# VH-VL binders against q9h9l3: the designs that were tried, part 12

Target 1, 176 residues: q9h9l3
Amino acid sequence: PRKMVAIDCEMVGTGPKGHVSSLARCSIVNYNGDVLYDEYILPPCHIVDYRTRWSGIRKQHMVNATPFKIARGQILKILTGKIVVGHAIHNDFKALQYFHPKSLTRDTSHIPPLNRKADCPENATMSLKHLTKKLLNRDIQVGKSGHSSVEDAQATMELYKLVEVEWEEHLARNPP
Key: E = the ipSAE of ESMFold2; O = the ipSAE of OpenDDE; V2 = 0.75 times the mean of E and O plus 0.25 times the DockQ between their complexes.

## First folded at step 24 (VH-VL; framework fv_unasnemab)

Design m2 (at its last look DockQ between E and O 0.92; V2 from the best seeds 0.00; counts 0 for: pae E 2.4 > 2, grease 19.1 > 18.9)
Fold by ESMFold2, look of step 24:
Structure m2 (fold): chain C 176 residues (1-176), chain A 129 residues (1-129), chain B 107 residues (1-107)
Amino acid sequence: as target 1 above (176 residues)
Amino acid sequence: EVQLVESGGGLVQPGRSLRLSCTASGFTFGDYAMSWVRQAPGKGLEWVAEIDSKPYGGHTEYAESVKGRFTISRDDSKSIVYLQMNSLRTEDTALYYCTRDYSDIEYGKWTYYEYMDVWGKGTTVTVSS
Amino acid sequence: DIQMTQSPSSVSASVGDRVTITCRASQSIRSYLNWYQQKPGKAPKLLIYAASRKQSGVPSRFSGSGSGTDFTLTISSLQPEDFASYFCQQYYWYPLTFGGGTKVEME
């Protein structure tokens, strides 16, 4: 069986008016929640908006950050050949300028059985914060310090485990 | 076993266009990034362009001296990488090498290695009036 | 862009000499630096990657060192086959850039 990892990214605003989301932190955890990778990443273009309230990224984090070119190389080598779990994971892949095979991708924001366990509409897009509170009795993304990508990746993996058997069977029956 | 063979070079006038091809054999072409590197007669090496493997997004990067004029592309079904060179200038005169770009990571420490591990023999482009 | 300044541009040396070639980056590139050797009429080949790691098959007389902005390639005892041009190359940021080259030639 393939190894499974969970990923979470934090973005800053680049480009005109800071509207482009560029990768500034990435955390990867294994199945047991152990941190495999956690780096601050310097985008290749000027940061217009650190988005600190949500990203947790501050200017001082960029001083020793890994350049995007190097970080992307590291991250993609880690992800290659693995089942990758994330929440609204298309945003993470977009920031990495990357495509991961759909058959190896798991997105906890769009898993109907997971919503059902949380007593939410099966087709609703549920936030990681709400699912984590409802199903794991855990508060994440608290306070003014912004999100922790490590905390969020760990929560995402634990959420997936709640439906792993059912969802893996579903995907085997209904290949993308 | 592993080979890269460039073609399409020649003598052209400034302002004209030329397309270089690089045919790869002996390896799984779709797994590798590819680059063009040029060397003017009696001069050093200049990286020109790079194209990533399609699973890694197929993204392209260019040297400043060729941005907007040159386009790198790939056809994985034929194992060919191309360099479309428009608006050629005399300073584009060089031997153009195709390269296979190797990358790897040191597990645990995640140190990233990247280098051009296979080179073709090159194809000569001469731009003169 | 990261400029790579190589020195000397050329060196005349005899078999058995120690030859050192330096490469300076315009900003820190940590250890993300390669060295290539190019013999006349041939394509370059990799000697050293990640500043100090020897590629398979590279003789023990070649060594690379340095980090940050200052790097060296050393040939401890020059052999006849070592008369060639040598290039450093950084891969820390795009665009990738080479040093101007150092030609090692027979005295």
Scores: ipSAE 0.594, ipTM 0.860, lowest interface PAE 2.4, mean pLDDT 92
Fold by OpenDDE, look of step 24:
Structure m2 (fold): chain C 176 residues (1-176), chain A 129 residues (1-129), chain B 107 residues (1-107)
Amino acid sequence: as target 1 above (176 residues)
Amino acid sequence: EVQLVESGGGLVQPGRSLRLSCTASGFTFGDYAMSWVRQAPGKGLEWVAEIDSKPYGGHTEYAESVKGRFTISRDDSKSIVYLQMNSLRTEDTALYYCTRDYSDIEYGKWTYYEYMDVWGKGTTVTVSS
Amino acid sequence: DIQMTQSPSSVSASVGDRVTITCRASQSIRSYLNWYQQKPGKAPKLLIYAASRKQSGVPSRFSGSGSGTDFTLTISSLQPEDFASYFCQQYYWYPLTFGGGTKVEME
């Protein structure tokens, strides 16, 4: 099987006024969209804002959540050595306090051929929701219950697969 | 043979600084997190600081008792981990161990575990007026 | 911080005895607990990790059990080389914390 996974994280607000984004859920899927990892994560700091309408995170999800220390350890072990696909993935890595090698990172928010395929400007940053609707004819992040990181990770993987061949060739010629 | 060798300990007055070094051999140093653990005379073990491997971001953590005073760092090219100790206090008196931190996960359940499987012989730090 | 409380602080035993050491966490740490052995004048040595998994080379007479808040290290039949101090350590959360230690000494 292909050594590729997609990741999506949900963050809550911590610190003063809840302006610090802290990891509260992480989902990782394989190339086929199978869920490898999906855990609620307890931040090291008190949660000030659950950001539920976007994150889907509620207080009840934190009751038995995996502490950030452990979750980070798990996630890093899962990602190590793999090509990691994500959307605006720098946010996920920031929340993880970890940065995957650039040569092994694929950010669907910065893939010009993907935008082109969606009839969007190549250098624009398009939302995962928009790209998923346009290219996969699928609605994600609907309703008021917040995002599903599993759904988003799966969508991200599917989007990347649409341009995988072209983009991998491009990267081979132009390594980051 | 896997080995850790600490150095840099000594007698210092309160408020002074000291830099400990730990030289690793016998394994791929850069792949492992490293920690410092200290033991006051006749007392138990106290974790001091940890530094992740560079591929994992080189994240550092500290015990509250040393935050703002101690800094853990590493030089992977030399296979050395350091502990810069500033503003030393009498309560910092201890034998300081360097440890190799191993971690892994079990596939499927992703059970995570970590432990200190290699320890040096330690270097003694004595803070006294 | 997560406090780790070991009991007893010391125990006198004879060769062949069954020795039980307990470690209690101030909150649940699931199974994220290690046991170390330290002989006088020596560095600690890993015995058990993940509460119940034996490190390679550790004799079968050593066993770890427990989850949540209560953990136990058992030496089924104490041997002369087992007289030492033992420490539990949690890695569930920062800061990493050790128990106060248990000294197993000869009766």
Scores: ipSAE 0.889, ipTM 0.947, lowest interface PAE 0.5, mean pLDDT 96
ESMFold2 (binder alone), look of step 24: mean pLDDT 92; pTM 0.940

## First folded at step 25 (VH-VL; framework fv_unasnemab)

Design p1 (at its last look DockQ between E and O 0.84; V2 from the best seeds 0.00; counts 0 for: pae E 3.1 > 2)
Fold by OpenDDE, look of step 25:
Structure p1 (fold): chain C 176 residues (1-176), chain A 129 residues (1-129), chain B 107 residues (1-107)
Amino acid sequence: as target 1 above (176 residues)
Amino acid sequence: EVQLVESGGGLVQPGRSLRLSCTASGFTFGDYAMSWVRQAPGKGLEWVAEIDSKPYGGHTEYAESVKGRFTISRDDSKSIVYLQMNSLRTEDTALYYCTRDYSDIESGRWTYYEYFDVWGKGTTVTVSS
Amino acid sequence: DIQMTQSPSSVSASVGDRVTITCRASQSIRSYLNWYQQKPGKAPKLLIYAASRKQSGVPSRFSGSGSGTDFTLTISSLQPEDFASYFCQQYYWYPLTFGGGTKVEME
């Protein structure tokens, strides 16, 4: 069986009016929730909006941040060959300018059994915060200090583990 | 034996186009990023373009001096990397090297490194009126 | 862009001499620097990567040091086959950039 990791990224606003989402932090945890990677990342262009309320990113975090080029290299090396679990993970991959193979991707925002377990409509897109509270009885993304990508990655992995057996069987029968 | 062989160089007038090819052998071509590096006569080295491996998304990057004019691409089934050069200028005159981009990380701290470890002999491009 | 400045542009030396080549980056590139050797009429050859790591097969007389903005390539005892041009190259940021080169020539 392939190794499994969970990823969560925080983005800041760059480009005109800060509408471009640029990677500013990436956290990767293993199956047990141990942190494998957690780095602040310096975007290739000027940051217009730190989106601190949501991202938790502040200007001070960029002082010694890993340049995007290097970070991307590191992250891709870590992800290669692994099953990658994330929530709304297409946003993370977009920010990385990388797309993991669909057959090796697990998006907890699109797993009907997970929604069912949380008494949510199977085809609805539920937030990580909501699923975590409902299924893990844990509060994440609380306060005004912004999100913790480590916390979010860990929560994502734990959520997936709840439906792993069922979902992996489903995927085996219905490969993407 | 690991080898890169460039071809397609020649004499062209400004504004014309030229396509360079680089054929790889002796290694799993598709696993590596590839780059073009050029060297004007009697001058130093200048990185031109890079293309990632397919597993890494095939992302491309270019030097500012060639953006919008040059296109790097690859055919993994043939183990070839290409450099399509349009709107050529006299300053594009150079020996063009194809090179293999090796990259890796160290476990634990994930120390990242990359370098050009394999080079072809180069193909000469001369842009002149 | 990150400019890489090498010094000297050329150096005359004799066999057995200690040769030191410097590369300075316009901004910190941490340790993301490589050194290449290029002999006349030949393609460059990788010598050092990650500022100080020696490529396989490179003689022990070659060494790289430095971090941040200042880097050094040292040939402890110059041999006849070492007369060549040397280039530093950063991979910290795009575009990738090379130093202007240093030609080591015979005295």
Scores: ipSAE 0.894, ipTM 0.948, lowest interface PAE 0.5, mean pLDDT 96
Fold by ESMFold2, look of step 25:
Structure p1 (fold): chain C 176 residues (1-176), chain A 129 residues (1-129), chain B 107 residues (1-107)
Amino acid sequence: as target 1 above (176 residues)
Amino acid sequence: EVQLVESGGGLVQPGRSLRLSCTASGFTFGDYAMSWVRQAPGKGLEWVAEIDSKPYGGHTEYAESVKGRFTISRDDSKSIVYLQMNSLRTEDTALYYCTRDYSDIESGRWTYYEYFDVWGKGTTVTVSS
Amino acid sequence: DIQMTQSPSSVSASVGDRVTITCRASQSIRSYLNWYQQKPGKAPKLLIYAASRKQSGVPSRFSGSGSGTDFTLTISSLQPEDFASYFCQQYYWYPLTFGGGTKVEME
């Protein structure tokens, strides 16, 4: 079977008035939750707004950060050919300037069986924090110091495992 | 064997346009990023433009000297990469190489390497009044 | 942009000589540097990638070293086929940039 990884990203504000979301951290974990990649990433444009309350990114993280060009190359090589799990994953792919094959993409924000296990409407878009609390009995994204992309990627993988057998069979019958 | 064949060069007046083509064979074209690199007569190498493979976004990057004037594009069904060159200047006079861009990482260390691994013979563009 | 300053611009050497070519980046590029060889009338050919890694088929007399801003290509014992131009190239940040080149000529 194809290898599976989970990804999560944090963004900062670039461009006019900080309105552009640019990648500033990326974490990738394997099926067992081991960290394969976790780097702070320097955007190609000047950072206008670190968005620290949400992103957890501070100026000191950028001092030795990997340039976006290099980081994107590393990340895409890690993702290529793998099933990639994420939460609202289109945002992560947009920040990477990349689109992963739909047949190899799993988005825990839009898996009806997962919502059902959480006693939530099957077609609702559920937050990672809510699903993790409800189904894994864990609190993530605690406090106002921003999200941890490692923690979020690990939670995303564990959530997918709860529905993996059912959902993989569904996708085999109903190719995206 | 892996080959890149450039065409479309020629003599052109300043301010005019020219379109270069690079026909690829011997490999899965859609899997690779492609670049144009130029070399003025008796001078060094200058990277001009790059286009990613479409599965990886198809994004383009340009040297500052050509931004807004040159456009790189690709047609994966024909295995061709193009360079549309508008508003040509005498400084654009060069031999234009098409390149296949190779990249990889070391497992575990994630060391990233990238280089131009296949080059065409080039096509000459002369911009002269 | 990251400027790559290559020196010397040319060197006259004899077969058997040790030849050293340097490349200096305007800011740290860690090890994200390549070396190419170009013979007259031919397209460039990769010799060294990631500052120090030899490409397959490159003779052992070629070696690359350095990190950060200062890099060196060394030919330990020059052979007749090594008379060519040599270029460094960084891939740390866009735009990709080459050094100005070093022409190695027969005395």
Scores: ipSAE 0.483, ipTM 0.832, lowest interface PAE 3.1, mean pLDDT 91
ESMFold2 (binder alone), look of step 25: mean pLDDT 92; pTM 0.936

Design p2 (at its last look DockQ between E and O 0.90; V2 from the best seeds 0.00; counts 0 for: pae E 2.3 > 2)
Fold by ESMFold2, look of step 25:
Structure p2 (fold): chain C 176 residues (1-176), chain A 129 residues (1-129), chain B 107 residues (1-107)
Amino acid sequence: as target 1 above (176 residues)
Amino acid sequence: EVQLVESGGGLVQPGRSLRLSCTASGFTFGDYAMSWVRQAPGKGLEWVAEIDSKPYGGHTEYAESVKGRFTISRDDSKSIVYLQMNSLRTEDTALYYCTRDYSDIESGRWKYYEYMDVWGKGTTVTVSS
Amino acid sequence: DIQMTQSPSSVSASVGDRVTITCRASQSIRSYLNWYQQKPGKAPKLLIYAASRKQSGVPSRFSGSGSGTDFTLTISSLQPEDFASYFCQQYYWYPLTFGGGTKVEME
C-alpha cells in the first residue's frame, strides 16, 4: 500500500518589505503521527520579518538551521511517491518551490465530508484550528509564541483519518 | 548505456550569443536535474547552471558570473538541455560539460546525497577578438 | 559564496605511495562534499560523495573523510591509473563550488 505523510510549514518574510513568504520550518509526520522530519530552515534570502507571532521562528533558530537547498532536497525525496496530506497545502508546496501530483495530494481545508462532520458548509474553507477543535476536541496554535508545525502536521493527519475511507473511495471513482 | 552529448560550441566574438545543446539517452530524462559545468583552459571546474526535473518544479540556479546572461532550459520531449549564452565575454572561454545530477536520501537521519553522476565529453566555446 | 581551498595544488608521487589531498571550506558545509577525478583529456568522474561514501566501481584504495570545514581524500597505494587531477565540490548551498584541484603526477 502507498505510504501517506502529513506536512506543515512555517514561513518568514523575505524580499521587499518582507512580503515574500520563505520556508523557515518544515515538519513531516507519518500515518501514526510519528515525526519523520522536523527542521528549521535558513532561507536563501535575507530574513526581513520573522513573523514570530504566527511562525514561531526566532533569530536563534536560524543559527544552526539547515540551508534551504539541503532541506528542500531532503523534503522532496521524503514526499516522492507518497500521498501528502496538508492544510491549504498549496502554500506549503509554493514555499518548497515544488509541485506534487494532484492524485497524491490531500488538502484538509477542502474536503466536503470533513466539513459535514464539523457541521460546516461543505464548500467552505475551514481553518485547521477550527476543524481540530470541533472534530478532535483539541486546542492547537495556543498562546502568542507562534504555531508548532509538528503539532499542526499531526492534527492534519488525524483529521484526514476521520474521512480517509470515504474520501479515498470518492477519489477512486473521480480521479483528479 | 547512459550518454550525454554536447554540441553547439565554437569561436565567437565578445558580446555575441551562442546556444549549447546536450542530448541525453539511455535513461528517463524527465526524472533528473541537469547542470552545465565549465573548465577554462588549464583551469579548474566551475559550476555554471542547474535545472531541476519537472516533478521538482523545474527551477533554475546560476553561478553569479553568468546570472542575467545565460539561460538554462530543457525540452523533455526531445531529452535535450540547452544553455543559451548571451553577452559572451572572453572569461566565458571554456570547455562546457553537461551533467546528469543524481540525488537520494538515507532513511535514518535523511542524509542527503547529490552529485553529478554522468558527464558528457564537453563542447568548446572560445570567445575572442 | 562558499570557497573551497585544496592543498596541495600538485603532488609528485610514485606508484605505491600514500597520497593525501585536503579540502577546506570557508564555512561549515557539514558533510555535503563530493570528490571528482579527472584524467587528462577526459571528463570528471565521481569518486566520493557525502564526504566519505564511495561511488560504485571505485577501488577500495580511495577513501574520503572529514566534516565541517576540513576534508581529506586519501589514496592508500597509488596505482598508475590514479595519476589525475582531483577536485572537491560542495553542494551545501548555491552556487555549487569546486576546489581549485590537485594534480597528482608521476615523479
Scores: ipSAE 0.672, ipTM 0.872, lowest interface PAE 1.8, mean pLDDT 92
Fold by OpenDDE, look of step 25:
Structure p2 (fold): chain C 176 residues (1-176), chain A 129 residues (1-129), chain B 107 residues (1-107)
Amino acid sequence: as target 1 above (176 residues)
Amino acid sequence: EVQLVESGGGLVQPGRSLRLSCTASGFTFGDYAMSWVRQAPGKGLEWVAEIDSKPYGGHTEYAESVKGRFTISRDDSKSIVYLQMNSLRTEDTALYYCTRDYSDIESGRWKYYEYMDVWGKGTTVTVSS
Amino acid sequence: DIQMTQSPSSVSASVGDRVTITCRASQSIRSYLNWYQQKPGKAPKLLIYAASRKQSGVPSRFSGSGSGTDFTLTISSLQPEDFASYFCQQYYWYPLTFGGGTKVEME
């Protein structure tokens, strides 16, 4: 069986009016929730909006941040060959300018059994915060200091573990 | 033996196109990023373009001097990397090297390394009216 | 772009001499720097990566040091086969950039 990791990224706004989402932090945890990678990342373009309320990113975090080129290299090395779990993970991959193989990707925002377990419509897109509260009885993304990508990655992994057996069997029968 | 062999160089007029090829042997081609580096006569080295391995997304990057004119691509089934050069200029005159780009991370702190450890002998491109 | 400035552009030396080549980046590149050797009529060869790590097969007389903006390649005792051009290269940002080169010539 392949190793499994969970990823969560925080993005800041770059480009015109800050509408471009650029990677500013990436956290990767293993199956047990241990932190494998957690780095602030310096975008290649000037940051227009730190989106601090949501991202938790502040200007001070960019002082010694890992340049995007290097960070991307590191992250891809970590992800390669692994099953990657994330929530709305397409946003993370977009920010990384990388797309993991679909067969090795697990998006907790698109797992019907997970929604069912949380008494949510199977085809609805539920937030990580909502699922975490319903299924793990844990509050994440609280306060106004912004999100913790480590916390979010850990929550994502824990959520997936709840439906791992069922979902992996489903995927085996219905490969993407 | 690990080897890179460039071909496709020649004499062309400004505005014309040329396609360079680099054939790799002696290693698993698809696992490595590849780059083109050029050297004008009597001058230094200039990075031209890079293409990552498919497992890492096949991402491409270009020097500003060639953006919009040059395209790097690869055929892993043939172990070949290409450089399509359009709208050639006199300043594109150079010996063009193909390189194997190695990258890795060190365990623990995930230190990232990247270098060009294999070079071809190069193919000469001359752009002149 | 990150500019890499090498000095000197050329150096005359004799066999047995200590040769020092410097490379300065226009901004900090941490340790993301490589050194290449190019002999006349030949392709470049990797000598040092990550500022100070020797490539396999590189003689012990070659060493790299430095971080941030200032880097040094040292040949502790120049040998006849070391007369060549040397280039530094950063991979901190795109575009990748090389130094202007240093030619080590026989005195």
Scores: ipSAE 0.879, ipTM 0.942, lowest interface PAE 0.6, mean pLDDT 96
ESMFold2 (binder alone), look of step 25: mean pLDDT 91; pTM 0.934
ESMFold2, look of step 30: ipSAE 0.619; ipTM 0.865
ESMFold2 (binder alone), look of step 30: mean pLDDT 92; pTM 0.936
OpenDDE, look of step 30: ipSAE 0.873; ipTM 0.939

## First folded at step 26 (VH-VL; framework fv_unasnemab)

Design q1 (at its last look DockQ between E and O 0.80; V2 from the best seeds 0.77)
Fold by ESMFold2, look of step 26:
Formats: C-alpha cells, structure tokens, sequence
Structure q1 (fold): chain C 176 residues (1-176), chain A 129 residues (1-129), chain B 107 residues (1-107)
C-alpha cells in the first residue's frame, strides 16, 4: 500500500524587511508518528527576522543547520510518491519551492468531516491547536517558545487518522 | 543509449544574444534536473545554470557571472533544455556542455547525493569583435 | 560563493606512481563533493561522488577521502589511461563550483 507521511515546517523572515518566508525547520513523521526527518535548515539568504515567538527558531539553531539546497533535496526525495498530510500545507510546499500532486495531498485545515467531529462549521478553516485540543485532548504550541514542527506533524497525522477511512473513500469517489 | 546533443553555438559580437539547445534522448527527460557547464579554452570548468525537473518545481539557479543575462528553460514535450544568453561578453567565450543531473537519497540515513552523470560533447560560443 | 582550490595545478608522473590530488573548500562543505576526470577533447566523467563513493565502472585504484574543507583524490598506481585533468566540485551551496583542475601528465 501507498505510504503516508505528515510534514510541518517553521519559517523565518528573509528578504526586504524580513517579509519573505524562508524554511528554517522541517519535520516529517510516518503513520505511527515516528520521526523520519527533523532538521534545522539554513536559508540561502540572510535571516532578517527569526520570528522566534512563532517559529521557535533562534540563532544557535542555525550554527549547524543543513543548507536549504541539501535539505530540499532530502525532503523532496522522502515525499516523492507518498501521501503527504499537513495543516495549511500549501505554505509548507511554497517554502520548499515544490508542489506535491493534489491527489496525494491531505490538508487537515480543509477536511469537512474533521471539522464536524470538532463541532465546528464544515466550511471553516480551523487552527491545528484548536482541532488538536478538541479532538485529541492535547495542548500543542504551549508557551512563548514557539511551535515545534515535530509536535505539530505528529498532531496532524493523529487528526487525519480520525477521518482517514471516510475521507479516502470520499476522494476515491470524487478525485481532485 | 542516453545521449545529450548541444547546438546553437557560434561566433557573435559582444553585446549580442545567442540561444543554445540541448536535445536529450534515451531516458525520461522530465524526471531529471539539467545544467549548463562551460569551459573556456585551456581553462577549467564553470557551472552556469541549473533547472529542476517540473515535478520538483522547475526551480532555476544561476552562477553570479551570468545572473540577469542568461535564462535556462526546458520543453519537456520535446526533451530540450535551452540557454538564452543575452548581453554576451568576451569572457563568456567557452565550450558549453549540457548535463543531466542525477540525485538520490540513501535509505535509512537520508544522505543526499547529487552529480552530473551524463554530459554532451558541447557547443562552442566565441564572443569577439 | 564557496571557492574550491586544487593542488597541485599539474603533476608529472610515471605509470605505476601514486598520485595524490588535494581540493580545499573556502568553508565547510561536509562531504558534498564530487570528482570528475576529463581527457583531452572529451567531456568530463564522474569518478567519485559524496567525497568517497566510487561511481560504477571506476577502477579500484581511484579513491576519495576527506570531509569539511580538505579532500583528496588518490590514484594508487597510475595507469596509461589515467593521464588527464581532474576536477573537484561542491554541491553544498549554490552556485555549484569546481576546483581549478589538476593536470596529470606523463613525465
């Protein structure tokens, strides 16, 4: 059977006034939540804004970080041919300069059955933190130290599992 | 047989433009990144530009010496990679090679390998008054 | 840009000699380095990738070593077909850069 992974990324600000979002950490977990990949990544451009409050990225993380060129090569090879689950996953693919096939992409921010389980409007875009608290009774992204991409990727996979059978059947009947 | 054939070289005046083509055969062209590498007469090798496969986003990269003047592109339906060279300078004089760029990842440790595994014979560009 | 400096620029050697070529990077590239061989009038050919791994069909007399900034290509017993130029190339950062080359020629 086709393998499934979940991905989450953290971004820093590069370019003029730090407005460009550049990849600075990426975590990939398998179906069971085991970490397949977790690297701090050094962007090819100067970091203007670490965005630490949200990203959790600090200067010390960049000292031995994997260059973006190498990290992108590793990540894309891991993702190729797999179903990839994420939350607002378009942003992760944009940071990777990559577009995964829609038929192999699952975005937990846009799954109506998942919203329904959380007693949320089916058309709403719900935060990962909110869905995780409601459906898994788990607090993520706690404190002011920023997000953990490992924690977030693991939560994303667990959320998808709650609706996997229903949603995969739906997609088989309604190909994207 | 895997083969890369470059064409479009010639003698041009400084400031003019030239477009190189590289025709690929014997492999699934759309799966590979492609590069241009040049070699001035009697000199070493200089990487010029790279273009990713379209499944990998089609991203392009350039050497600083050519950035803003050269454009790499690909036509996967014809299995051709192009190098559009504008504002040519005498220092652009070289034999231009087309390369197929191979990459792989080692299972279990994710070690990343990348190299130019197939080269064409090259096409000569001479920029002179 | 990462500068790649090869030493020596040329080597005069005889068949059977051990030949050692050094490549130095201006900053760490870990093990993200390749070696190419180029015979006169021919396109380059990959010999070694990832600092130390031999490409298929490359004779056992060729070996690569090193990491960080200092890398070595060794030919343990030079053969007539090994008279050529050799280039290192890093793929750690863009732009990709080659060393200046080392010409191995008959003494």
Amino acid sequence: as target 1 above (176 residues)
Amino acid sequence: EVQLVESGGGLVQPGRSLRLSCTASGFTFGDYAMSWVRQAPGKGLEWVAEIDSKPYGGHTEYAESVKGRFTISRDDSKSIVYLQMNSLRTEDTALYYCTRDYSEIESGRWKYYEYMDVWGKGTTVTVSS
Amino acid sequence: DIQMTQSPSSVSASVGDRVTITCRASQSIRSYLNWYQQKPGKAPKLLIYAASRKQSGVPSRFSGSGSGTDFTLTISSLQPEDFASYFCQQYYWYPLTFGGGTKVEME
Scores: ipSAE 0.672, ipTM 0.872, lowest interface PAE 1.8, mean pLDDT 92
Fold by OpenDDE, look of step 26:
Structure q1 (fold): chain C 176 residues (1-176), chain A 129 residues (1-129), chain B 107 residues (1-107)
Amino acid sequence: as target 1 above (176 residues)
Amino acid sequence: EVQLVESGGGLVQPGRSLRLSCTASGFTFGDYAMSWVRQAPGKGLEWVAEIDSKPYGGHTEYAESVKGRFTISRDDSKSIVYLQMNSLRTEDTALYYCTRDYSEIESGRWKYYEYMDVWGKGTTVTVSS
Amino acid sequence: DIQMTQSPSSVSASVGDRVTITCRASQSIRSYLNWYQQKPGKAPKLLIYAASRKQSGVPSRFSGSGSGTDFTLTISSLQPEDFASYFCQQYYWYPLTFGGGTKVEME
């Protein structure tokens, strides 16, 4: 069986008026929730909006941040060949300027059995925070300090594990 | 034996086009990023372009001096990397090397290595009126 | 762009001499620096990667040191086969850039 990892990224605003989302932190955990990667990342362009309330990113985090070129190389080495689990993971891949094979991607924001288990409409897009509270009885993204990408990646992995057997069987019968 | 062999160089007039080829042998070509590096007569080395391996998305990057004019591409089935050079200028005159780019990560220490460990003998491009 | 400045541009030395080549980056590149050797009429060859790691097969007399902006390549005891040009190269950021080179010549 292929190894499985979960990923979560935080973005800051760059470009005109800060409307461009640029990678500023990336966290990757293994199946057991152990941290494999957690780095602050320096975008190629000037940061206009740190989005601290949501991202948790502050100016001091960028002082010794890993340049995007290097970080991208590191992250791709970790992800290659693995099943990658994420929540609304398209945003993470977009920020990385990389797209993992669909057959090896698991997006917890688009898993109907997971929503069903949480007594939510199967075709609705639920937040990671809501699903984590409902299914794991755990509070994430609490406070005003912003998100923790490690915490979010761990929660994402735990959520997927709840429906892993059922969903993997479904995918085997219905390859993307 | 690991080897890179460049071809396609020659004498051309400014504004013309030329396509360089680099044929790889002795290793799994598709697993490696590839680059072109050039050296003008009696001068130093200048990076020209890079293309990642397909598993890593096949991303391309270019030196500013060649952006919009040069295109790097690869055919993994033939173990060949190409450099399409359009709108050539006299300052493009150089010996063009093909290189194999190696990269590696040491997990847990966030170390990342990237270097050019294999070079061809080069092919000469001369742009003159 | 990150500019790489090598010094000296040329150095005359004798067999057995200690030779030191310096490379300075216009900004911090941490340890993302490689050294290459190019003999006359030949393609470059990788000597040192990650500022201080020797490529396999490289003689022990070659060493690399430094981090941030200042880097050094040292040949502890110059041998006849070491007369060549040397180039530093950063891969911290695009575009990849080389130093101007240092030619080690026979005195």
Scores: ipSAE 0.851, ipTM 0.928, lowest interface PAE 0.6, mean pLDDT 95
ESMFold2 (binder alone), look of step 26: mean pLDDT 92; pTM 0.937

